# Designs tried in a protein design chat: VHH binders against q12xb4. Part 18

Target 1, 267 residues: q12xb4
Amino acid sequence: MLDFVGLGLFDEKDISLKGLEKIHNADKVYVEFYTSILMGTDLEKMEMLYKKKITVLSREDVEQHAEDWLVDAKDSNVVFLTGGDTMVSTTHVDLRLRAADMGIKTTLIHGASIASAICGLSGLQNYRFGKSVTIPHPYVSNRGVRVVSQTPYDTIKNNIEAGLHTAVFLDIDKDKGYMTVNQAMEILLEVEGKLGEGVMVDRLAVGIARAGSPSPVVKADYIEALRDYYLGGPLHIVVIPAELHFVEAEALVKLAGAPEGILENID
Short names: E, the ipSAE of ESMFold2; O, the ipSAE of OpenDDE; V2, 0.75 times the mean of E and O plus 0.25 times the DockQ between their complexes.

## First folded at step 6 (VHH; framework vhh_8pnl_2)

Design Pb6r (at its last look DockQ between E and O 0.01; V2 from the best seeds 0.00; counts 0 for: pae E 13.2 > 2, unsure alone 63.9 < 65, placed apart)
Fold by OpenDDE, look of step 6:
Structure Pb6r (fold): chain B 267 residues (1-267), chain A 122 residues (1-122)
Amino acid sequence: as target 1 above (267 residues)
Amino acid sequence: QGQLVESGGGLVQPGGSLRLSCADAGFTFSSYAMAWYRQAPGKERELVARITSGGRTNYADFVKGRFTISRDNAKSTLYLQMNSLKPEDTAMYYCAADYRWVEGSRTEYDYWGQGTRVTVSA
């Protein structure tokens, strides 16, 4: 059997009791940290609390060599740990499908997800969100050209036009690190500069840092101002709101320090 | 917002000792690798010592056994015991925190303190 277990948002204590039970009953426990990382813990602390040895899997282990460790689940109980909620904002459904193809029964144990936490933290209504998107770290092409993805810009634009908020995930890279809200704002403004469609000009944005921690930061401001706002350590995420309900606007002002002027534009 | 607050700096004579402290004020201290940096006037900031979340330490070459970095996770406090201080050790000393989920992994430091001044002079 293969159990997918979400670890939650921040530290080793965010796991559900059912998740912990799965770990206790597991013969093998794997974890991946390339989709999300629990910033309030580390592998040692996790192992200490869970009383189980945990094997870290690389992206390659998961995406290219899953059969090498999935096979263990045929004859034993295997747990696969991920930050947040399992299968959310990941491609791990592929693992589940592979397992199924191998005749391995799978179960899901859910955890707290940043996808929903941002609603609680910002006061924005969850049902008003459209497609989410990830801002990838810019990279230099083989031609020596810096490549900045426009996909986030377009996704945000489309959502705004539809009256929907956008959850903007920020890239995690082993070499480049955790993308910050500041970097994200820079990238969006850079794309704005290239496209000139006006989508990001004076656009309200919400920066969230360390959701699930004892000291999360939620700051709403216009992108140009937010770009220079220090939110502290990772992880960061961005929300770009569309048209606001009056309750949402009030929440952003009172809970996230948004400019009061946004209240004037609410019908 | 996460804050580090250094203390313990001051004026000391050559050969003297100081003990710097860095207190956590907003993040999970025990999950972070910690480091001391220093910056002398007109010089670049340089690493003095680092300690991982697991307690492994490394030191800059100029330390030569004179300094000891340690941490108290229960108190969320980082220490730097500095012995046999020299005039060239005069600098602003900074505490930094870096998240490490596995040994050997490193990102940019997530938190910096405001610094504490150490002056070694006869």
Scores: ipSAE 0.007, ipTM 0.322, lowest interface PAE 9.4, mean pLDDT 90
Fold by ESMFold2, look of step 6:
Structure Pb6r (fold): chain B 267 residues (1-267), chain A 122 residues (1-122)
Amino acid sequence: as target 1 above (267 residues)
Amino acid sequence: QGQLVESGGGLVQPGGSLRLSCADAGFTFSSYAMAWYRQAPGKERELVARITSGGRTNYADFVKGRFTISRDNAKSTLYLQMNSLKPEDTAMYYCAADYRWVEGSRTEYDYWGQGTRVTVSA
């Protein structure tokens, strides 16, 4: 049997009781750290709390050589750990399909996902969210040309036109690091300067840092102001609201420090 | 660092084969879902094939059985093996990359190549 267990948002304590029970009863426990990062823990802390040896799988182990370790689940209890919720914002459904082809039963033990946490932290309604997007780090081509993806700008524009908020994930790169809200605001304004469509002009944004931690930060302000606002350490995420319902606007003012003037412009 | 560069296009006779390549320079290739698109004169750009970071493939109905998409993460290269080519396969072929394939963003790609021309003579 293969049990997929979500680890939740921040540290080793975010695992569910059901997830912990699966770990305790497992013959083998695997984890991958390439789809998500739990900033409040490490492997040693996880092994100490869970009282189980945990084997780290690389991206290659999971994606190219999955059958090498999946085969263990034919005759034993195998647990596969992922930060957040295993099937959210990952391609791990592929592992379930491969397991099915091998005659291996799978289960999902959910964990808290950043996709739901942003709704609670901001007060924005979950059903008001459209397609999400990631802002990738800009890069410099071999010819010295700076390349910046315009897709996040276009996604935000389309969602706003549909009355939908956008969850904007921020890139994580080994060499370039964790993208900050400040960098994300700079990138969106850079693309605005090139396109000139006004999407980012006088646009409210919500910066969120360290969701799931004891000290999360939730700050709403106009994009130009957020460019200069320090949210502290990683991980960061951005939400771009569309037209706000009154309760959403009130939440951003009272819980995230949004300018009170946005209350006069709703409805 | 890099941008997508297609190669391997050319002129072939009907029934012939070509292998297109798309090289990545400067981003983490293995983190991306990749695709091939084509555009013939007077037509909209259309999906030919795609492959997830995990290796799962999808093909357009019009190319089923004739084309094979593959990736070599060690070489940061995407391939399209095109067999049994027909005159209607004549088009510009583009590769595309999508960072962290998310269910809601399946049809939008972050990076595109400049294209390589494939011509199949009648």
Scores: ipSAE 0.000, ipTM 0.307, lowest interface PAE 13.2, mean pLDDT 86
ESMFold2 (binder alone), look of step 6: mean pLDDT 77; pTM 0.776

## First folded at step 8 (VHH)

Design Q1 (framework vhh_8pnl_2; at its last look DockQ between E and O 0.61; V2 from the best seeds 0.00; counts 0 for: pae E 10.5 > 2)
Fold by ESMFold2, look of step 8:
Structure Q1 (fold): chain B 267 residues (1-267), chain A 122 residues (1-122)
Amino acid sequence: as target 1 above (267 residues)
Amino acid sequence: QGQLVESGGGLVQPGGSLRLSCADAGFTFSSYRMAWYRQAPGKERELVARITSGGRTNYADFVKGRFTISRDNAKSTLYLQMNSLKPEDTAMYYCAASVRYTWGDYTEYDYWGQGTRVTVSA
């Protein structure tokens, strides 16, 4: 049996009681930290609380060599841990499909997801969100040119045209690190400079840091101002609001420090 | 658009074969999902095939087992082997790649090549 267990948002205490029970009954426990990690803990703290040894799997172990460890689940209890909720914003459905091909039963033990936490932290309604997107780190090609993805800009534009908010995930790279809200704002403004469509001009954004911690940071301002606002350490995420209900706008002002002037332009 | 570079296109007779390649040495393939798309002039772009970082593949129905997508992570190269080509396969073929840590829409790709032309004629 293979149990997928979400670890929640921030530290080792965010695991559900059901998740902890699965760990206690497991013969082998694996974790991956490449889709997200719990910033408020480390492997030692997890092992101490969970009373179980945990083997860390790399992206390559999970995505290219899954059968090497999945076979154990045919005759024993295997737990696979992820930050947040395992199937949200990951490609881990592939592991469930591979397990099914091998005749291995799988279960999902949910954890709190950043996708829902941003709604609670900002006051924005979950049903008013459109398609989400990730801003990837720019890179320098073998031709020496800087390459910046335009997909996040286009996704935000399309959502705004539909009156929908955008959840904007920020890239995590072992070499370039955790993308910050500041870097994300700069990237969006760079693409705006190339396209000139006005999507990022006078555009409100919400920066969120360390969701699930005792003191998260939530700051709403226009993109140009938010570029220079320090939110502290990782992990960061961005939300681009579109059409705001009055209650959403009031929440951004009172809970996230948005300029009060946004209240004048709502329905 | 993107900095991926396709090659291997050309003129071929119906029933013939071509092998398309996609590379950029500054681009690390091992962690990325990748795909081939095609577009005839005046038509919408359509998916041909996709491959995950772990090697799982998916093909459009019109492929009918004629095309094979593959990757060589050591050489940072994506391939499309195209067999039993038909006149309706005539199009510009594009490769696409998604970010190393993908959280967003799984059907969208962040980087695109400029395309390689495939023409199938009697």
Scores: ipSAE 0.005, ipTM 0.429, lowest interface PAE 10.5, mean pLDDT 87
Fold by OpenDDE, look of step 8:
Structure Q1 (fold): chain B 267 residues (1-267), chain A 122 residues (1-122)
Amino acid sequence: as target 1 above (267 residues)
Amino acid sequence: QGQLVESGGGLVQPGGSLRLSCADAGFTFSSYRMAWYRQAPGKERELVARITSGGRTNYADFVKGRFTISRDNAKSTLYLQMNSLKPEDTAMYYCAASVRYTWGDYTEYDYWGQGTRVTVSA
């Protein structure tokens, strides 16, 4: 059997009791840190608390060589750990399907996810969100051209036009690191400069840092201002609100330091 | 722009085969979900085949087992093996890539190639 266990948001204590129980009953425990990192802990602390040896899997191990370690789940209990919730903002459904193809039963133990945490932290209502999107790190092509994705801009635009908020995930790269809210703002403004559609001009944005930590930072401001706001260490995420409910607006002002002027635009 | 480069297109007779390639070593190829799209003259761009970062594949209905999408992460290359080609397969074929965390359709791919032309004619 293969148990997918979400670790939660920040440290080793964010795991659910059911998750911990799965680990205790596991013959083998794996973890991946390429989709998300628990910034408030490390592998040693996790192993100490969970009282189990944990093997770290690379992206390659999971996406290209999963059969090598999944086979153990045919005859034993294997736990696969992921920051947040294992199936939220990940591609691990592929892993689950691969397990199924191998005749391996799977279970899900849910963990706290940034996808829902942003609602609590910002005061924005979860059912008012549209499609989520990830801002990928810009890169230089093999032709020497800097490439910036426009997909986030378009997704945000579409959501705004539909009156929906956008959860904007920020890329994690082994070489380029954790994208910051500041970098995200820069990228969105860069794309705005290229397209000139006005989507990001004076656009309200919410930067969130270290959700689940004892000291999360939530800051709402216009993109131009937020770009220069220091939110501290990772992880970061961005929310781009669309039309605001009056309670949402009030929450952003009082809880996230949004400009009071946003209250004037609420019906 | 032009981060992805398609190749392998050309003129082929009905029933013939082509192998398209798409390559770019500028980004972490294995981290992206990839796809082939095509656009025939006067028609909208449509999905041909998709492959996840984990290697799972999906095909449009018109493919009917004729095409195979595959990827070589070591070479940072995406392939489309096209067999039993038909005149209606004539189109510009585009390679697309998207961030690994996202799932979606045409509008959600981050990067596109400039395309390679496939012409199927007797």
Scores: ipSAE 0.146, ipTM 0.643, lowest interface PAE 2.5, mean pLDDT 91
ESMFold2 (binder alone), look of step 8: mean pLDDT 79; pTM 0.805

Design Q2 (framework vhh_8pnl_2; at its last look DockQ between E and O 0.46; V2 from the best seeds 0.00; counts 0 for: pae E 9.7 > 2, unsure alone 62.6 < 65)
Fold by ESMFold2, look of step 8:
Structure Q2 (fold): chain B 267 residues (1-267), chain A 122 residues (1-122)
Amino acid sequence: as target 1 above (267 residues)
Amino acid sequence: QGQLVESGGGLVQPGGSLRLSCADAGFTFSSYAMAWYRQAPGKERELVARIYSGGRTNYADFVKGRFTISRDNAKSTLYLQMNSLKPEDTAMYYCAASVRYTWGDTTEYDYWGQGTRVTVSA
């Protein structure tokens, strides 16, 4: 039997009681840390609270060699842990399909997802979100030119034109670190300077840090102002709102410190 | 933009082979899902093949069995070996990379090359 268990947003305490019960009854417990990172914990803290040894699987273990560990679930209880909610913003449905082909029963134990947390923290309506995007870290080419992806700009543009908010995920790199809201704003403004289409001119953005922690930060301001605003430590995420419903605008002002002037022109 | 650089395109007879390459010295391949796309004149760009950072591959139905996508992370190079080429394979071929960690239905790629032309003439 294979149980997929979501770990939630921030630390080892975010696991559900159902998830913890599955871990306690498991013969093998696996985790992957490549789709998400729980900033408030580490493997040792997880093992101490869960009272179970946990084997870390690499991306290759999960994506290329899944059968090597999936076979354990034919004759024992196996748990596979994922940050957030296992099937949200992952391709782990492939593991369920492979397990089914092998005659392995699977279950899902959900966890809190960043997709819902940004709505709760900001007050923006979940069904008004369009396609999400990730801003990757820029790099310097052979000729000394900065290379930045223009795809995030285009995605935001298309969503705004459709009246949809954009969830903007920020890159994680072992060498360049966790991208901050400040860096993301600078990148979007750099692309605006190259394209000149006005998408980032007078554009409101919402920066969110440490969702799921005891002290998350939610700050809304125009992109140029948000570029220089300190949100503290990782992880950061950005939301670019399109047109705001009255309640959304009030939420950004009262909960995220948005300029009160955004309350104009929402009727 | 398009600092990923494709090479290896050209004119080839039906049944022939070509090997496309994609590289940029400043690009870190090991963290990315990568893909080859193609676009014929007057048609929309379409996926040819994808390789995830862990090595799983995915091929379009029209090309499966004839093309092989591969990656050399030590050399930061993506390849597309194209065999048994047909006139309908004539297109501009693009290299693309995404930082996304999932196999999901996202079709957005963060970086693109400028393209290399492949022409298959009877």
Scores: ipSAE 0.006, ipTM 0.473, lowest interface PAE 9.7, mean pLDDT 87
Fold by OpenDDE, look of step 8:
Structure Q2 (fold): chain B 267 residues (1-267), chain A 122 residues (1-122)
Amino acid sequence: as target 1 above (267 residues)
Amino acid sequence: QGQLVESGGGLVQPGGSLRLSCADAGFTFSSYAMAWYRQAPGKERELVARIYSGGRTNYADFVKGRFTISRDNAKSTLYLQMNSLKPEDTAMYYCAASVRYTWGDTTEYDYWGQGTRVTVSA
């Protein structure tokens, strides 16, 4: 059997009791840290608290060579750990499907997810969110051209036109690091500069840092201003609000330091 | 733009075969879900085939086993082997790459090629 267990947002204590129980009953415990990192802990602390040895899997181990370790789940209890919720903002449903193809029964133990935490932290209502998107790190092609994805810009635009908020996940790369809110703002403004559609001009944005920690930072401001705002260490995420309910606007002002002017634009 | 480059398109008779390629070594190719889309004149862009980073594939209903999507991570190249081509397969074929956290429809792909034209005609 294969148990997917979400670890939660920040440290080793964010795991659910059910998750911990799964670990205790496991013959093998794996973890991946390429989709998310628990910034408030490390592998040693996790192993100490969970009282279980944990094997770290690389992205390649998970995405390309999963069958090599999934096979153990045919005859034993295997736990697969991820930050957040295992199936939220990940591709791990593919693992579950591969397991199923192998005749391996799977279970899900949910963890706290940034996808929902942003609502609590910002005051924005989850039901008012549209399609989420990830800002990938820009890269230089083999032709020497800087490539910046426009997908985030378009997704945000579409959501805004539909009156929906956008959760904007920020890329995690082993070489380029954790994308910051500042970098995200720069990228969105760069795309704005190229497209000139006006979507990001004076656009309200919410930067969130270290959700789940004892000291999360939530800052709302216009993109141009937020670009220069220091939110501290990772992890970061961005929310781009669309139409605001008056309670949402009030929350952004009082809880996230949004400009009070946003209260005037509420219908 | 134009980070992904398609090739292999051309004119072919019904029943013929083509092998499309899409290449770009500028990003971590193996970490991306890749897909082939096509767009015929006057029609909406539609998914042809998708291959995930782990190698799992899915195909549009019209493929009917005629096409095979594959990838060579070492060469950072995506392929679409198209057999038993039909006139209705005539379209511009696009290569797309999706960030690892998202996949699905056209709005979830971050990078697109400029396309390669496939014409199936007697």
Scores: ipSAE 0.010, ipTM 0.337, lowest interface PAE 8.6, mean pLDDT 90
ESMFold2 (binder alone), look of step 8: mean pLDDT 77; pTM 0.783

Design Q3 (framework vhh_8pnl_2; at its last look DockQ between E and O 0.69; V2 from the best seeds 0.00; counts 0 for: pae E 7.6 > 2, unsure alone 64.98 < 65)
Fold by ESMFold2, look of step 8:
Structure Q3 (fold): chain B 267 residues (1-267), chain A 122 residues (1-122)
Amino acid sequence: as target 1 above (267 residues)
Amino acid sequence: QGQLVESGGGLVQPGGSLRLSCADAGFTFSSYAMAWYRQAPGKERELVARITSGGRTNYADFVKGRFTISRDNAKSTLYLQMNSLKPEDTAMYYCAASIRYTWGDYKEYDYWGQGTRVTVSA
């Protein structure tokens, strides 16, 4: 059996009781840290609290060589740990499909997801979110040109036109690091400069840092102002609101420091 | 101007083979889903093959086992091995990449190449 166990948002204490029970009953416990990291803990603290040795898997181990460790789940209890909730904003459904192809039963033990935490922290309604997007780190091509994905801009535009908020995930890369809200704002403004469609002009954004910690940061402001606002250490995420209902706007003003002027646009 | 660079296109006889490559030295492939698309003159751009970051592949029906998509993450290179080529395969072939897996609309890809021409003589 393969149990996918979400670790929640921030530290080793965020695991559910059901998740901890699965770990205690497991013959082997694996974790990956490439989709997310619990910034409030480390492997040693996790092993101490969970009373189990935990083997760290690389992206290659999980995505290309999964069969090397999945085979054990045919006749024993294997647990696969991820930050957050395993199947939210990850590619790990592919791992479940591979397990199914091998005749391995899988279960999901949910953890608190950043997708729900942004709603609670900001006051934005979960049912008013559209398609999410990830801003990838820009790169410099062989032609010496800075290359920036336009897809996040277009996704935000489409959601706004539909009256839907956008959850904007920020790239995680071992070499380039954790993308910050500041970098995300710079990227969106850069694309706006190229396209000139006005999507990011006078656009409110919500920056969120360290969801699940004792002191998360939630800051709403116009994109140009938020570009220069220090949110502290990782992990960061952005939300771009569309048309706000009064309660959502009030929440952003009172809970996230949004300019009070946004209340003037509420019908 | 494309972010990815395709190579390996050219003129080939029916039944022949070509191997297309897609790379950019500044691009790190390991977290990306990749795809090949093609566009014949006067036709819409259509999926040829796609591959997830984990190696799961999906092929258009017209491929019928003739093409193989593969990736070398260490070299940050995507390949399309094209065998048993037919005149109907004549098109511009494009490489595409997305940080997230996409199963649908070509608009969901983050990065594209400029294309490489494949011509299969009638």
Scores: ipSAE 0.060, ipTM 0.590, lowest interface PAE 7.6, mean pLDDT 88
Fold by OpenDDE, look of step 8:
Structure Q3 (fold): chain B 267 residues (1-267), chain A 122 residues (1-122)
Amino acid sequence: as target 1 above (267 residues)
Amino acid sequence: QGQLVESGGGLVQPGGSLRLSCADAGFTFSSYAMAWYRQAPGKERELVARITSGGRTNYADFVKGRFTISRDNAKSTLYLQMNSLKPEDTAMYYCAASIRYTWGDYKEYDYWGQGTRVTVSA
């Protein structure tokens, strides 16, 4: 048996009771921290609270060598832990499919996810969201050219045209670190500068930091202003709203410090 | 604009084989889903094959077991082994990369190559 268990947003206490029960009944517990990390805890605190030894898996262990440890789930109870919800904004469906291919039964224990938390924090309604996207860290190619993805820009544009909000996930890289809202704004503005389609010009954006913590930061402003706003430590995420419901607009102003001018543009 | 570089294209007779390569070591290759697309003159760009960061593959209907997509993460290289080539396979072939959290449609890919031309003719 393989149990996928979401750990939630911030620290070791965000796990559900059912998740904890799975851990207690597990013969082997694994965790990955490459898709997300609980910034309010560490492995030692997790092991202390969960009263179970936890083995950390690398991305390679999960994506390339999963069979090496999945085989244990054929004859024993194995738990696979992730930050957030295991199947949200991850590629872990591949892992579940591999397990299925191996004849291993799987279960899901859901955790709090940033995908839903952003709605609560910002006041934006979840049903008004379109396709989500991730801003990857820019990189230097083998040719020595800096490469910036335009996909986030296009996705946001398409959503806006459809009247839908965009959840913009920010890249986590082992070398480059956690992308910040500020970096994300810079990247979007850089792409705007290249394409000149006007999508990001004076575009309202919401920066969210440390969702699930005792002191999350939610700040809404135009991209040009938000680029310079300090949100504190990781993790960060961005939401680009499209057309706002009047309740959403009010929420962004009162709860996220959005410019009051946005209230004037409500139908 | 993408910086992926395709190679391996060329002229081949019907029934022949080609092996395409796509490489760029500038980004974390192993974290990305990859794909091959092709575009024939006057036609829309279409998916040929996809491979997840975890190595799961998916093929277009026209492939019918003739092509195999694979990846070497150590070399940061994507491959397309094409066997039993047909004249209708003549096209510019592009490789594409999508961040680990997103894969699928054409517009979801973050980076693209400039393409390598495959011509199948007697």
Scores: ipSAE 0.023, ipTM 0.510, lowest interface PAE 3.6, mean pLDDT 91
ESMFold2 (binder alone), look of step 8: mean pLDDT 79; pTM 0.806

